Miniprotein binders against a2bj90. Designs and how they scored, part 63

Target 1, 235 residues: a2bj90
Amino acid sequence: MSRSARRKTSALNTVLRVVEVFASIQGEGPFTGTYSVFVRLAGCNLRCPFCDTRYAWSLEAGKPLGVEELVEEIARYEPSLVVITGGEPLLQRHPLNSLVEGLESLGLRVQLETNGILPAPARDEQLWRVYHVVSPKDVPVRVPGAKLHPSWVDYARATGRAWFKFLVANEQHVREVAEYVAKLGIPRSRVYIMPLTPEKLDMKELLELHSRIASLAVKWRLNFSPRLHLLVQLP
Short names: E, the ipSAE of ESMFold2; O, the ipSAE of OpenDDE; V2, 0.75 times the mean of E and O plus 0.25 times the DockQ between their complexes.

## First folded at step 6 (miniprotein)

Design z11
Fold by ESMFold2-Fast, scan of step 6:
Structure z11 (fold): chain B 235 residues (1-235), chain A 94 residues (1-94)
Amino acid sequence: as target 1 above (235 residues)
Amino acid sequence: SEFLRLAEIYARAAREYIEKGDYEKAIYYLELVLELYPDSDVAAEAAFLLAEAYYRKGDYEEALKYLEYLLKHFPDSPLAEEARKLIEEIKKKL
C-alpha cells in the first residue's frame, strides 16, 4: 500500500466530528488565564437548560476532520494548552484517544472538559495521561439524566489529573456541593465552584455574581473558578 | 432570548415538581429564577409558585414573604389578585 493511500485510510478510520477550532484564553478551572486552543467536538448526551453551546448538541453539527489533519491545525497555533470540549467529547472516545496521542507526541498539554456521565479513562487509554475538568450536572443544578460516573472519583485519586467544577448560584448550592464531595471522598483541593451565569448579564451583574460566588468559595474553603472569557469578552 | 428561555424552563420544572409533591426541588428551581432572572417574564410566576410551595409545606411565614415580594415588585402582574387572596387565606392560619 502506498503511503498516500495508507494516510487517507487512517484519516477515515480516525475521524472526529468537529464544530470549531479557535484560539482563546482558558477562562475556567485550574488553568485559568492560559493561552489555549479550543477544539469543540460535536454531540452531547445532556440538554442542560443553561447551555451556551446548543449548536454543538448534534453530531451532525460537526464536520469530519482526520486526527492527523486536526493535530497539524492545532500545532500551528503554538498553544500552551489544548482544551478539548464539546458537547461531550467522550461520545467520540475512540478517535479522541488517537487525537490525544498525536498531541502528546508534540509535547502539547491537553485538558478535557467533560460532564462525567461516561466512564473515566482506563489505564490503557491515551486519555489516562491528560488533564480532566469534570463538570457534574447532578449536583447542584440537577439536570435530568445527569449522574456522575463513580469511576471519575477513582481516576482522580489514582492520577491526580481530575478536578470537579460545579455551577452554583447561591450558598445553598455550595452547601450541596460540599456535602456531595464529602460523601464521594473528593478532596476540597480538587473542587471548583463557578458562577452559574445567565446568557444575558450586563458587566455589572456579571462582576457582582463573580464576587458573591468567590466570597462563598473562601467561606467554604473551596477553589473558585471565574468565567474569565466572559469578563474580558473573549469566546 | 435564550436567557428568557432558561427562566421558563426552570419555572416549568418547578411546576412539575410541585405537582409531584417535591416542594424542595421546586423551591430550588424557583430560587434560581429569582436570583438569576429577576427581570424575566416568569419572575412574578416564580414568586407566586415559591409561595404556593411553602404554603403546601405549611411554611406560612415564607409563603407570605414571597407573596409580598410579588406585590412589591410586580404590582401589575395578572397574579397580583391571586396573591392577595392567598395572603388573606394564610393570615387566617397565623
Scores: ipSAE 0.000, ipTM 0.114, lowest interface PAE 18.0, mean pLDDT 82

Design z12
Fold by ESMFold2-Fast, scan of step 6:
Structure z12 (fold): chain B 235 residues (1-235), chain A 114 residues (1-114)
Amino acid sequence: as target 1 above (235 residues)
Amino acid sequence: DDRFEFLRLLEIYLRLYEKAVEAAKNGDWEKFRYYMELAEKLAEERELAKELSDPELQKQVEEFLKLHEELKKLTEELIKAAENGDKEKVDELLKKIDEIIKKLEEQLKKILEK
């Protein structure tokens, strides 16, 4: 095999299709309030009716960007957390592992946001070493084609580096989540419920919804995730 | 020939689907399920009366349903390809899904223009 052929193959394995890179505050999940850089990858394997990022659904929505260039861009922000999201970032699994390796080399903390349809990381992947927030779409929101891959529960038990974040609108949804996680053996300490927010809520309505879901989290002994960025009007 | 009545049934079906999507956007999953069940029930009755509809409308509705079924199958194949770690097949299936979605949008526009 020629060196030129090997270099071309390596370069292709280190290119990601990126929709956007920006600094903000992580508004959701276990790292709420953390100064973060968000990396939105292109491509998604679901078509959720409530999706806020439909522009990321197609792989063609992403610009090809080399892993080394992306690592340098992220590092310039000096973030406390790198949030890799999408679409579904695991669709670009091979170059994503290379990105994680580069970020870890700089001592940066990495969190992946995933719908959990694709398998959890294996021990030989760089992704095994980072944090994962899994957002199942089969319960309670019942998106067609959405089913949590069972390997995510095993990964969470083995590593303690996965949490499960569920969109909920009312108490019946919380009950469905509680039954779902009990059936799968997911510890309540790894479960977050988060308000499912319609586009047209004013600030008073948004606060009232957050209050209601937070109260249900206390009642059902689950963790609560706000949508803090919506409350403070950040991206 | 009750073509105008069957066109109204199709319009009601599409309105119910639209209401289901709006309910989902508003986090009202009880209303989402309700409207989807009504749309599905109406679709079953529409199939029974299909031969009494305008032949052109029948073809447009059949094409829409065929594309929708194709999208469902491609999504199931995508999940299996991902489970196998088959990156080439994942990329191929995503491109096919994008094309089917574009066709569904065009077909829906044709139906709604009636």
Scores: ipSAE 0.000, ipTM 0.133, lowest interface PAE 20.5, mean pLDDT 75

Design z13
Fold by ESMFold2-Fast, scan of step 6:
Structure z13 (fold): chain B 235 residues (1-235), chain A 99 residues (1-99)
Amino acid sequence: as target 1 above (235 residues)
Amino acid sequence: NEEDLFKFLELAIIYWRAAERAIEEAKKRGDPEEKLQYYLELALELAEEALEIARKLNDPELYAEAIRLIAEVIKVAIESGNPELAERAIEIAREAIKE
């Protein structure tokens, strides 16, 4: 056995199951308004009732793409930000670390969207070095099986590279979020509340909901995330 | 607790079903050798990912399922005349057990 044999050599270990790749504007969270390429990975460990991307729930919904091929495709968009989302992208953790390494080698900024059920990155992972927006589904929306892994709080405190984004419909939800983050010791500066949007809202209703939730963010001294892409009619 | 058990079962089901489907594709007679090879390698990767998740979550049920799937991949690889792939599967199982 040679020392180089300690390295993984399988090309299949660098394959991701990808649902879609497209350019848009990041409409949510701390990077709202940034020209981004979205990479939607297949597979999810939750079945949220309000989910807009049910088509990505199965691993089989994704087309297999090699990491090198995917990096080249992403680079052609010349994005200011690469948003890796899904499903739950951490279900494909091993090839995802390889993707992040490839994107970082090109100087591209990477943000992961995750439900936070799987553990936060370890220091020896490439994922340790990129941005994470964690969307807990245990509070206030109470999705079955959606327990936030406690390592995400430690990761956020240690790195300053994680934020927590909560879907809220009313003031009671905001109160529950405030209690939740206080109990876990999540810094308020790392917390966003975002409108929980029903599937069939007209533009007036959508604006009124945004206004209401934004007012609650001011009242409770939390950050506000819009759903900007819905307001400007982008994917 | 009940929510933790549900989460572990859901993760196990997702990876277990995906790996089983890959193994079933590999078993189809008359398929090109390239397709057989692809699905066997996919099954190995899915089983390895299940082992990594089981390790991070400390989930013995997911460990057991991943090892069972690796054993099935070894069997199909041997039966289809792919000893190199069988050897890789054995190495993955061996490394997992050492941990």
Scores: ipSAE 0.000, ipTM 0.142, lowest interface PAE 16.4, mean pLDDT 77

Design z14
Fold by ESMFold2-Fast, scan of step 6:
Structure z14 (fold): chain B 235 residues (1-235), chain A 86 residues (1-86)
Amino acid sequence: as target 1 above (235 residues)
Amino acid sequence: SPEFRLRELIEIYARLARKYGVPEKLIYYAIELAKLGGDPREVLRELIREAQRQGNTEAVKELAKIAIELGVDPEFVREIIEEAKR
């Protein structure tokens, strides 16, 4: 007789605090342009002054949803990519691993967006197997308390499943990013610079900012991330 | 922020207290600590101490793993476990 593996999910791993679930186009990073479902988890360990999702900072902003219910909701969209973001999704690490397991069992591609303060996944986590876009806030934007955990560099080197996305406003910021990634040993192929979009910009200003930062990416031989959803007026 | 990490830790600790039979008074203490902006390390210390007193090594291991995953210093967790063995 063949033994079936028992699916064990503890009560601690079955509920996530979710702010919103919606379909859109991934506007940022290595998967820009991909039809995606966004899962915004509640809670954040930073208070970035430029944050456009301040409504997700509090855990109270999140509605408790069971992992199985959330997997079913996501699957109905038939997405090419599931983007798990927040707040800081790694604050809900235990139930997040269960969510990832459920999504991967359906053959869905998963990308996590994280500020990188909490440690990178360990090999025995489901999160080890998915893509990560790490957005450090210590350089160049200097958010208080925002130190990148060194394990993210090791994770990127070991797996090839992490990229580092930096908010930049000018050439001095790009220089600081270049120095930072060189010191940490992060390959330029894994580095994206993205426009820091302060306040409310009109479409002309937004496009001009994108053009300036893209030109700097070419000059410094780094990858460029747009904020495509802002340019096409999607969520 | 510390407030949101503390709230998440308290919810996790409350669930563990129910699962491993930690005294209900510790749950009340955790709630009061959250209201006052207290240190989540103190809640961890009390839970590990109680699990150790009961000889529940699985609870100690699970609490340590959760704390480290939530960003608590592994050396600090080790020190709490050693203190509780007394």
Scores: ipSAE 0.000, ipTM 0.126, lowest interface PAE 19.4, mean pLDDT 76

Design z15
Fold by ESMFold2-Fast, scan of step 6:
Structure z15 (fold): chain B 235 residues (1-235), chain A 84 residues (1-84)
Amino acid sequence: as target 1 above (235 residues)
Amino acid sequence: SDYDKFLEELRLRAIEYQRKAEEAYKNGNIEKAKYYLELWKKLVEEAIELAKEHNDPEAVKQYEQSLQTIEQILEQFDEIVKEE
């Protein structure tokens, strides 16, 4: 598909439902520690019992914002990284591609956070060019109905622009993740394990959990992601 | 264009059905949430048909992806209903 054909798309490609836009430090994944602007898009394709961002589940929770207006708002923060998250951002796929095009035109680096249920970007999408952190919900604690789309593994191998991040509480979870990624042929270099943090965890318990999961990452030869924002008390 | 207006009207109604599904789910009414998800599915199917009639392959691709998403959510709700 050509750029000319995309320019003839409907007004649907120019409006996003946005829950919030805020500056913080990326606390998770391969870009941990980066000064970032977070754009939380409304809507989600899962109804996880353990979800702590239920306020973003509905598209109605989001304010309608034009892509051009949103690009200008993001640019005012002068971020090192734009993190597009949600709910599930790929539910608004076409206006999201327009947003990415606008952000890249300004030289801004973009990372998408996705549950990976919807297909990975095709080569003719603007989303093909940006970084993706995929958080599968089919392992180790399976959410019913959640299934990683196989195209994400092919995208990761073809581009080197996708990583897979798994929430783990114990060594059995890490074992299940290791088996899962081996079965799918996901390189260990593209895999992060991250502490699954319960609601009622004090700072001492949070640090102990981080230490335990980091030790398991070393033992299993996987990458470790902290939840740095929780440790330094940022949003 | 009239096509763009009709497609936008379908989009706005889809947002309303998704919101109603969300409210039903928060109130513990899984069956009502499923009902609104099925209405959202119907609107997406209508949008696909409309986009095909107007030779808009980008919109067809977008709505086919939305349809897959809705079907996955419905499967999850079916599993919850079976457990109840």
Scores: ipSAE 0.000, ipTM 0.136, lowest interface PAE 18.7, mean pLDDT 79

Design z16
Fold by ESMFold2-Fast, scan of step 6:
Formats: sequence, C-alpha cells, structure tokens
Structure z16 (fold): chain B 235 residues (1-235), chain A 80 residues (1-80)
Amino acid sequence: as target 1 above (235 residues)
Amino acid sequence: GSEWEELLKRIDELEKRFEELKQRYPDEDFQRLLERLIEYRRRARQLREKNGAPEKIYYLLELIEQLLNEIEEELLKKRG
C-alpha cells in the first residue's frame, strides 16, 4: 500500500456530513443566551417520536465538508460558542475529533449535544477537552433502544464538563428524573429539566408550559433549561 | 391494522374525558387542548391512509393525557 493512498484515505476520514451551519443564540442548557454558531451533523441512532429535526436523521441529508473548510466557515462568524449538534454527532466520531482539534487551535469554545447512547470521550480524544450536554432518552421519555452509556457519569465526575438535560412534560416525569439521577450518582447541580414542547403551541401556551416546568425545577431543586430560541423566534 | 384502531380509540377516550371535565368545571377553558386533540385525530387518519408510523402520535397523546391529569388535579385542589 502506497503512502499517497494512505494519506488520501486518511483525508477522507476528516470529512463530515453537515446538514446546516448558522449563527443564533444558544437557547438551551448551561450556556443559554450565548452567541453561537450551530453545526448540525447528519445521521442519528434514534428515531424519537418528538424529534424536531427529522430532516437530519439520514447521513444522506448532509453535505460532505472537509474539516479545514468547516473550521474556516465557523471562524468567519466569530462566535463565543460553537454548538455541534445533529442527529447524533458521535456517529461521526473520528472526523468530529479532528473538527474539535481545529476549533480549539483557534481558541474557540465547543459544546457537543449528544443523546449519550455512544460512549463518552476517552482521555486521548480531543472531545475529552470540550463541553457536553447529554440528553438521555431512556428516562423519562422512554425511547426504545435509548440507554445512557454509563461512561458519561464517569466522564462528568472526572472532568466537570458534562451536564444532563431531560425533556419533561409533567411532575411525574420530574420525579422519574430525580430518581434516575440519584440512582446513577449524578449531582443535581449537573441536571437540567427542559419543557417537552408539543406540536403547534401558541406563544401563550409556550410561556405557560415554561412556567410550569420552571416551577417544578424550583420544587425539585434541579436546574431549568428554557427553549429560549422558541420564545424569541430564532432558529 | 390493530395499532391504528387502538390509536383512534385512545383519541376518542381523551375527547370523552375533556367533555366530562368541561361538565365538572364549566368556567375553565379547555378549547386549546381540545383543538390540538382534533388536529392529532386528523393527522392520525391521514398517516393511516399513507401507511405511516403511529409512534409520534402516540407520544403526543401521552403528553396531552399527562397535561390533562395535571390540570384536573390543580382544579380539584382549588375546588376542595
């Protein structure tokens, strides 16, 4: 095997299938309100019934982009935060590590949104160094096949760079989340509950839902994540 | 098949529950939740005609049922 052929193969492994790149405000989780560039990667290992981004489920939905070109595109926005989301970004783990390396070399802060089914980063991965918001789908929403990989709890304890964000509709869901995180030893300080927004909600209904879930967060001593972009009508 | 029959039956049961709740609490407004339920019924029938998967509709109905339970409990507390 020639070295040139191996270099070409390696270069192809640094290609990401990207659905969209856009600037907005991070509307969710610990960095709510931050000026961000969102990078939506194609492909997902779940078929959540409440999914808002079904268009990203297939790898075919993404345009192949080289890591270097993507880094340059992101940098042009001069963001305070780069949010890598999907689908499930960890399905493209190898080129994703290369992307993170490029972004970190420019001093850019990176946050990954993941369903947590695939293992957490190992210490020798570039992904070990960035922030992760893990959205388990086994509790309370009970999506078939959605089991949180136990390595995410160990990663959170070791690094302090992971938070767990749960979609909730009511107090029973919050109770199930509280029991789940207690059983796994996840500190409440690293737990967010977020409103599960049904289809076609008007602004009054959206605000009322946010108020109810926020009140439950206070009652159960958990953090609250809004869906701020929905409230201010940003993408 | 039987999955679509069960889905439509569940929608019927929720509609009946809204009617019973309106009779018990006539001064409360359930119009928005009822309109959403009617829209889900329409979408369920449309997906059935196209041999689509019912999973998303089942999840949305679960959400409506849970919200209805919370509303009923809150109204019961106000009354008693």
Scores: ipSAE 0.000, ipTM 0.097, lowest interface PAE 21.7, mean pLDDT 78

Design z2 (at its last look DockQ between E and O 0.78; V2 from the best seeds 0.00; counts 0 for: pae E 2.5 > 1.5, pTM E .679 < .8, SAP 88.519 > 70)
Fold by ESMFold2-Fast, scan of step 6:
Structure z2 (fold): chain B 235 residues (1-235), chain A 83 residues (1-83)
Amino acid sequence: as target 1 above (235 residues)
Amino acid sequence: NPEDEEDAQFLLRLARIYQRAAERAARKGDYEKAIYYLELAVKLLEEALELLGYTVEVRVEGDRVRVEIRDPEGRVVRVEVEL
């Protein structure tokens, strides 16, 4: 067999720990409103106090699924966008690159959501070719152990395929984000602020938090990300 | 300043959202989440009071919390609470 065929076979036998696969609308970031399939991978390298997906923190929360099987499952939804999230998807970097290769071979658009602690993709990774929404947890939300890897800024400049999405609760947070992105040289056009919404809010509370952060986005000349799925009560 | 008062009331409602989230987390025994949301609530309260011309300084000293609030005329109110 050729080396390419052997490598392809190895990739098809690669396994991901998957928590859930479901269709919804992307509610956040630059692709808000897009019909998407969400693939939540197990395992996380952070323990954010405000985390609402704690069920994905352990690798054991995920069922082993082969890359080929997962690609076929995703394709059945006929999505406009495949959102790979977690936990932290880059913890399963090797099989994730194989998944991305399979999805792109079908012409599917892929977005990765990452905390940005692990390095950005290198040019020889399949992940280099897809969209990335990086959610830093060092500023402004100050999660212990969270530090954005500097390679994400270089990746964003080189490819135009990364955006930075920050959870914010108040105007001081927005000021800290503005200072942070200026210091790192992240263009404001690549920056989103998003309301930090606790679990079990009623619709009035959810709208009030959205209204406040949207107003601050206008004031500080940053992009605003809603949490649209919460507003329309989708997963 | 009716606009400042209206804006301050809005910020106080946002503070109460995080305060209630902290209470829910505490009832479930998640004290890390509770403290995190409580700190967000306090910051929004500080922003609301500053909008009304007050200056707020919160200091934790041992088992006590000292809150010093100055009104727009510079008058000081001091409160100490046992933890």
Scores: ipSAE 0.644, ipTM 0.843, lowest interface PAE 1.3, mean pLDDT 88
Fold by ESMFold2, look of step 7:
Structure z2 (fold): chain B 235 residues (1-235), chain A 83 residues (1-83)
Amino acid sequence: as target 1 above (235 residues)
Amino acid sequence: NPEDEEDAQFLLRLARIYQRAAERAARKGDYEKAIYYLELAVKLLEEALELLGYTVEVRVEGDRVRVEIRDPEGRVVRVEVEL
């Protein structure tokens, strides 16, 4: 064997379990409207009652893909943003850091979507430098085991690269979110409220839910996140 | 007042959206999702009715759930029983 042909010592961490890769529009949060490639990783540490991506809950739902193959596939789309989502992407943390390294070497912008249960990136992780949208499931709904790891607030303060997004259905939920973020010291400018949308709604129902939550966002001086992809019927 | 009535009417429409979502989930056998949406619908209904001056009381009697709705004068206007 050639010394130049030796594999990296982290070969066991160069494979990701991937459910799907597809191009679409980022429909939620601070990058709403951006042409994006979505990478949905398998596995989740929650079983939220309102989850519409249940097919990604099991790690076995993903196909194994090498990180370098995945980087090449993503690059062919020529994305403005790469959105890493799932399940919960941080369950595959080490190979995820390898993916981020590869994407950043090509100058691609990366955003992670996480439920925030696992710790925020450390300074020596590739994930430290990417954007994060954190969606706690401890408030207003209290999903068992969904406690936000406190490091996310520290990370947001240290880097300015994290935002917090909450699913809400009514004004009581918005009040609970406002109290929660105030208690944690999260500034309103980094907080989004987003309508809780059951699956298979018609357009009138979608617009009614969006309208109510957008009005509440203005009233409570919080940012509003649409679910734009649902409104424009994109994946 | 008119603002409370408008808010209550909107909350009632949202409650029906979640009620129908609960029914769809139940038909698929997803009872955890169905219960979640049904509880949300009930909470929205309670909030809307309170804005209109009604009271809503829920009683659990063995394996049955009874929901009583009273108007502002205390008269029972609706009773619903769940098994």
Scores: ipSAE 0.397, ipTM 0.710, lowest interface PAE 2.5, mean pLDDT 87
Fold by OpenDDE base, look of step 7:
Structure z2 (fold): chain B 235 residues (1-235), chain A 83 residues (1-83)
Amino acid sequence: as target 1 above (235 residues)
Amino acid sequence: NPEDEEDAQFLLRLARIYQRAAERAARKGDYEKAIYYLELAVKLLEEALELLGYTVEVRVEGDRVRVEIRDPEGRVVRVEVEL
């Protein structure tokens, strides 16, 4: 391969389509309460009816940012965690591996949020080293075209760096999650249930829903994920 | 059961939350979201009625939804909705 071909392949792996970068508290999953920089990537392979970030569905909704520039921007916040989210971050897998390499070189911890449709990281990817919160959309919420890729179960077993976060509204949803994780052999200690919250709940309704789903988490011996950012009115 | 009654009352409140979300989505022209939240509201209502000792049968026939609700005393209410 000529030096010119290597330079063209490197240049394609150095630009991300980014919707927003902001500092907040991680409101969800195993890192709840962590001071985090959120990197919301553009583009999604789903169209979830309940999605709160529909503005990120199109790749065109993101601005092109260089990986090096984005690493420098993130580092200025002095985050305890970098959360890579979006529509579906793994649609930008190649430049995302370069981003992770840059962030890890600074000693920054990285968490990916993914819908789990695309394959889990391979051992040769930089993404192999980071934490993953997989949010399946097949169970219980049954989004069309959602199917958890089997490699996420294998990745979770091999690394211990994956958790599975399920949106639930009632006990029937929690039952479906319990059956699904049992069938796939996902350890219950890696499973989080989270309230399916519609937009514009009042604080009383939001707290009542959190309380109910938390009680179901205890009953079903699953972890509970709050939507802490909604409860404390952070982004 | 007093616990089942409390649970049913919560599910009824939650069903109303999702119904209002569906109505908000519909007013914005987001019919996919509206349908999704309406279907969820119906399921929560069914679960609440079952906890109260009701039997609920729902049949969807094209644009028509037929609901048969049997109360604990065996009285039947039938509702037909055109979508």
Scores: ipSAE 0.594, ipTM 0.820, lowest interface PAE 0.8, mean pLDDT 92
ESMFold2 (binder alone), look of step 7: mean pLDDT 76; pTM 0.624

Design z3
Fold by ESMFold2-Fast, scan of step 6:
Structure z3 (fold): chain B 235 residues (1-235), chain A 84 residues (1-84)
Amino acid sequence: as target 1 above (235 residues)
Amino acid sequence: MKVEVRVEGDRVIVRITDENGNVIEVEVPIDDEEEEDAQFLLRLARIYQRAAERAARKGDYEKAIYYLELAVKLLEEALELLEK
């Protein structure tokens, strides 16, 4: 077998369990409003009571897809941003690094959304070079087992490529976030608070929650993340 | 200096008369922020309460309890403001 044939066969063995790939607008965090392709990976290491993507909890929920095929599928959308989300994407860390390498080779900007339980990227990982939105679930939403790995704070300081996005429902939650980030030494400029929106809210309810959390962001001098896709009825 | 204070509807009127007979009236609104904030918090509590109801109808009692606890916290915040 030639080297090229062996490399092609080996690349097909680098497989991700993928739940869905779709185009939308990034509705959350520092890249709000960006035309994006979302890649939802299967598997999660948490069981958040408020989770809206329970269909992605099991690794078996994802279809096996080779990294090269996935890169080609993503490229057809011509996105301004590739959002890799899940479940918890870092559960598939090894093939995820290969995916990131392929996307970077095309000049595509990549954002990973993670719960931050697993360690931040090391300098020798492809993931070191991409953007990360870390969504801690220990504070304020108190999901069991959701402790933030301390390496994420070091990664944020070293690279400037991580932000911390917190789900909040009330002012006590915002106070807890403020205390938490101060204790960890996370700069307020890297912190977003976002409304915890239950399923099936009407537009008036969505606006009321957004208005409240935005007002609290101003009061506490934190950044605000909307859930824009919910307001404009996109996936 | 003579100071007279009276309440008129949603306002407190403070009347100050100096030694030269000059009268200064200052209208200070009763801080409606506490009452408006409380009503707003009650509306937010209803959002989470309805979410809890929907979750319970689907048999998701963990989600229902989670949202109900958030509603209770908002009710407590509203009650605290109304007690001032």
Scores: ipSAE 0.464, ipTM 0.778, lowest interface PAE 2.1, mean pLDDT 85

Design z4
Fold by ESMFold2-Fast, scan of step 6:
Order: C-alpha cells, then sequence, then structure tokens
Structure z4 (fold): chain B 235 residues (1-235), chain A 81 residues (1-81)
C-alpha cells in the first residue's frame, strides 16, 4: 500500500548552463596572479547596478554542457586554478558538486566565487572541500534582495576555506565594511577590500584608485585585492 | 495520504505522510532558479485553489487541483501514492 517518492537521476541533473570557459590570470582575491581557467555559469539571483557580467544574468544565456565534457575542456588548459564564477554558481548546486568531484579527481585546485546569499556548503558536499571567495552585497553598496547567509561565517571559521571580498570606492565604504565584519565576527585576516571600478577609467585613474584603496586597507588593517586583469588588460 | 512540497534555496523538498502517519522526505536537486521560481508559483496557485475548493465544494476546483498536481509531479519526476 505505501509508496515512497522517487527522484529519477537523469543526464540533465549532470548538465551545467555555461556562459563561457577561458584561460586568464586570476586578478582578484587570495589567489591573485595564478594561471587559471574561468568557468562562468549562467543565472544570477541579484541584479547589481555595477555588474560587469549582465549577459550572464539569465540561465538562458548559458549553453548546456555535460559535467564530463566540461571537465575534459578545463583539463586541456592545464590550469593551476579553476575559478568557477557566474552569475551565481550555487544556483546550479547539484551539477556543480559533480563538476567539483571531477576536477578534484584530476588534482585540480578549485575556487568558487559567490554572492553568499545561498547557504554555504554542507560537510557531505564536494563543495565543502574547495575554496570560496564570498562577495556580500549587503554592504557597503546595498543591492536590493542581497543578504549574506550566516552559514558562510560558520563555514569560514570551521574550514579556513572562505574569504570575504567587498567592493569599495572611498573611506566611508571601508568604515562600513569594518563595522559589518566586526558585528558578524569575521576575522580581518579573511577580509579583502577591492576597488569599485567605474566602466570609463583611464589607466592613470585606475592606478590612482588602486593606490587609494590599498592605502585604506593598510590604515584599516584589512587585506587588499587588486583588479589585476584590468591593470594588465586581460579578460 | 498527504503530499507537501517546499522550496529551500536551490532545493525542492517533497514530504509524504501515509495513512499511518509515517513520514518520508525526498530532496529533489534542482539548481535552475527560474525553474524553482516556477515551482514556487505553482505551489501558491495550488494552495489558493485548495482553499477555494474547501470553501465552495465546487468539483471544478477539485478537477483543476488534480491536473495542476499532475503537472507538478511530472515536472519533479515523482511517483505518486
Amino acid sequence: as target 1 above (235 residues)
Amino acid sequence: SKVEVRVEGDRVIVRITDENGNVIEVEVPIDDPEYIEAIRKLLEAYELLEEAYKKTGDERFDKTLAELWKLVAEILELERK
């Protein structure tokens, strides 16, 4: 008489909607300067007014690729780091865990870039074992709908595999970041401030902005992330 | 038997309670935010129609509920009791 619900495991559950795959240098965060393959996944749960990748907002912007095919494509680049970014990659969590498993089987280092709205990885996920750069949109420039999931702070403390990266334009933004991370109990050693770059900066303006934000990082005892790829004109 | 569906972030949880009160929960891994949002809206429509049926007893609501649930079950690849 009694029946259980059963979920079919189909090929579609091991398919990712991928916008682009390309080799470059990681320009941001704790792995700045690393030869990397970037995997941009489609879909985003935010609509940031300063977003550089608006073309990735819809899942329809992504081409369906099988996990095995994507692993093979990434491996051909022989990267020192695989950067999984988006949109918001955690929107495709199930096939993303399968991708991470495949990449780890090849000994590849994986970094996820996330807005931190969706929960941090659980211990039984492959994502638990990789590096995460979390970019909260709560502060200093508040994006409607953004709120950091509290599990990311617990994950960072438990694993040492998460960092928090904030876009800042001035000292008031840095002050707001410092207050935010203090309230949440995020250690300063896990916090990066990064220049919020307007689209039409010339090279002199870009260098001056980097210099100002780096000086503020020293003053406020926070880590500094450049946007190195912008400075060296790489993707 | 009772079937309840809820959305938790990027996951869909299906809870089935049998006539003896035994509970089975199945997690459906769905990572498409547009698909998750569509399921959420279908569940809202289902709840509104179920409340309308309870208040009116109109068989047309019952038939609509059955068809809507069939669509949800097909989308979620579920075997019904």
Scores: ipSAE 0.000, ipTM 0.096, lowest interface PAE 22.8, mean pLDDT 75

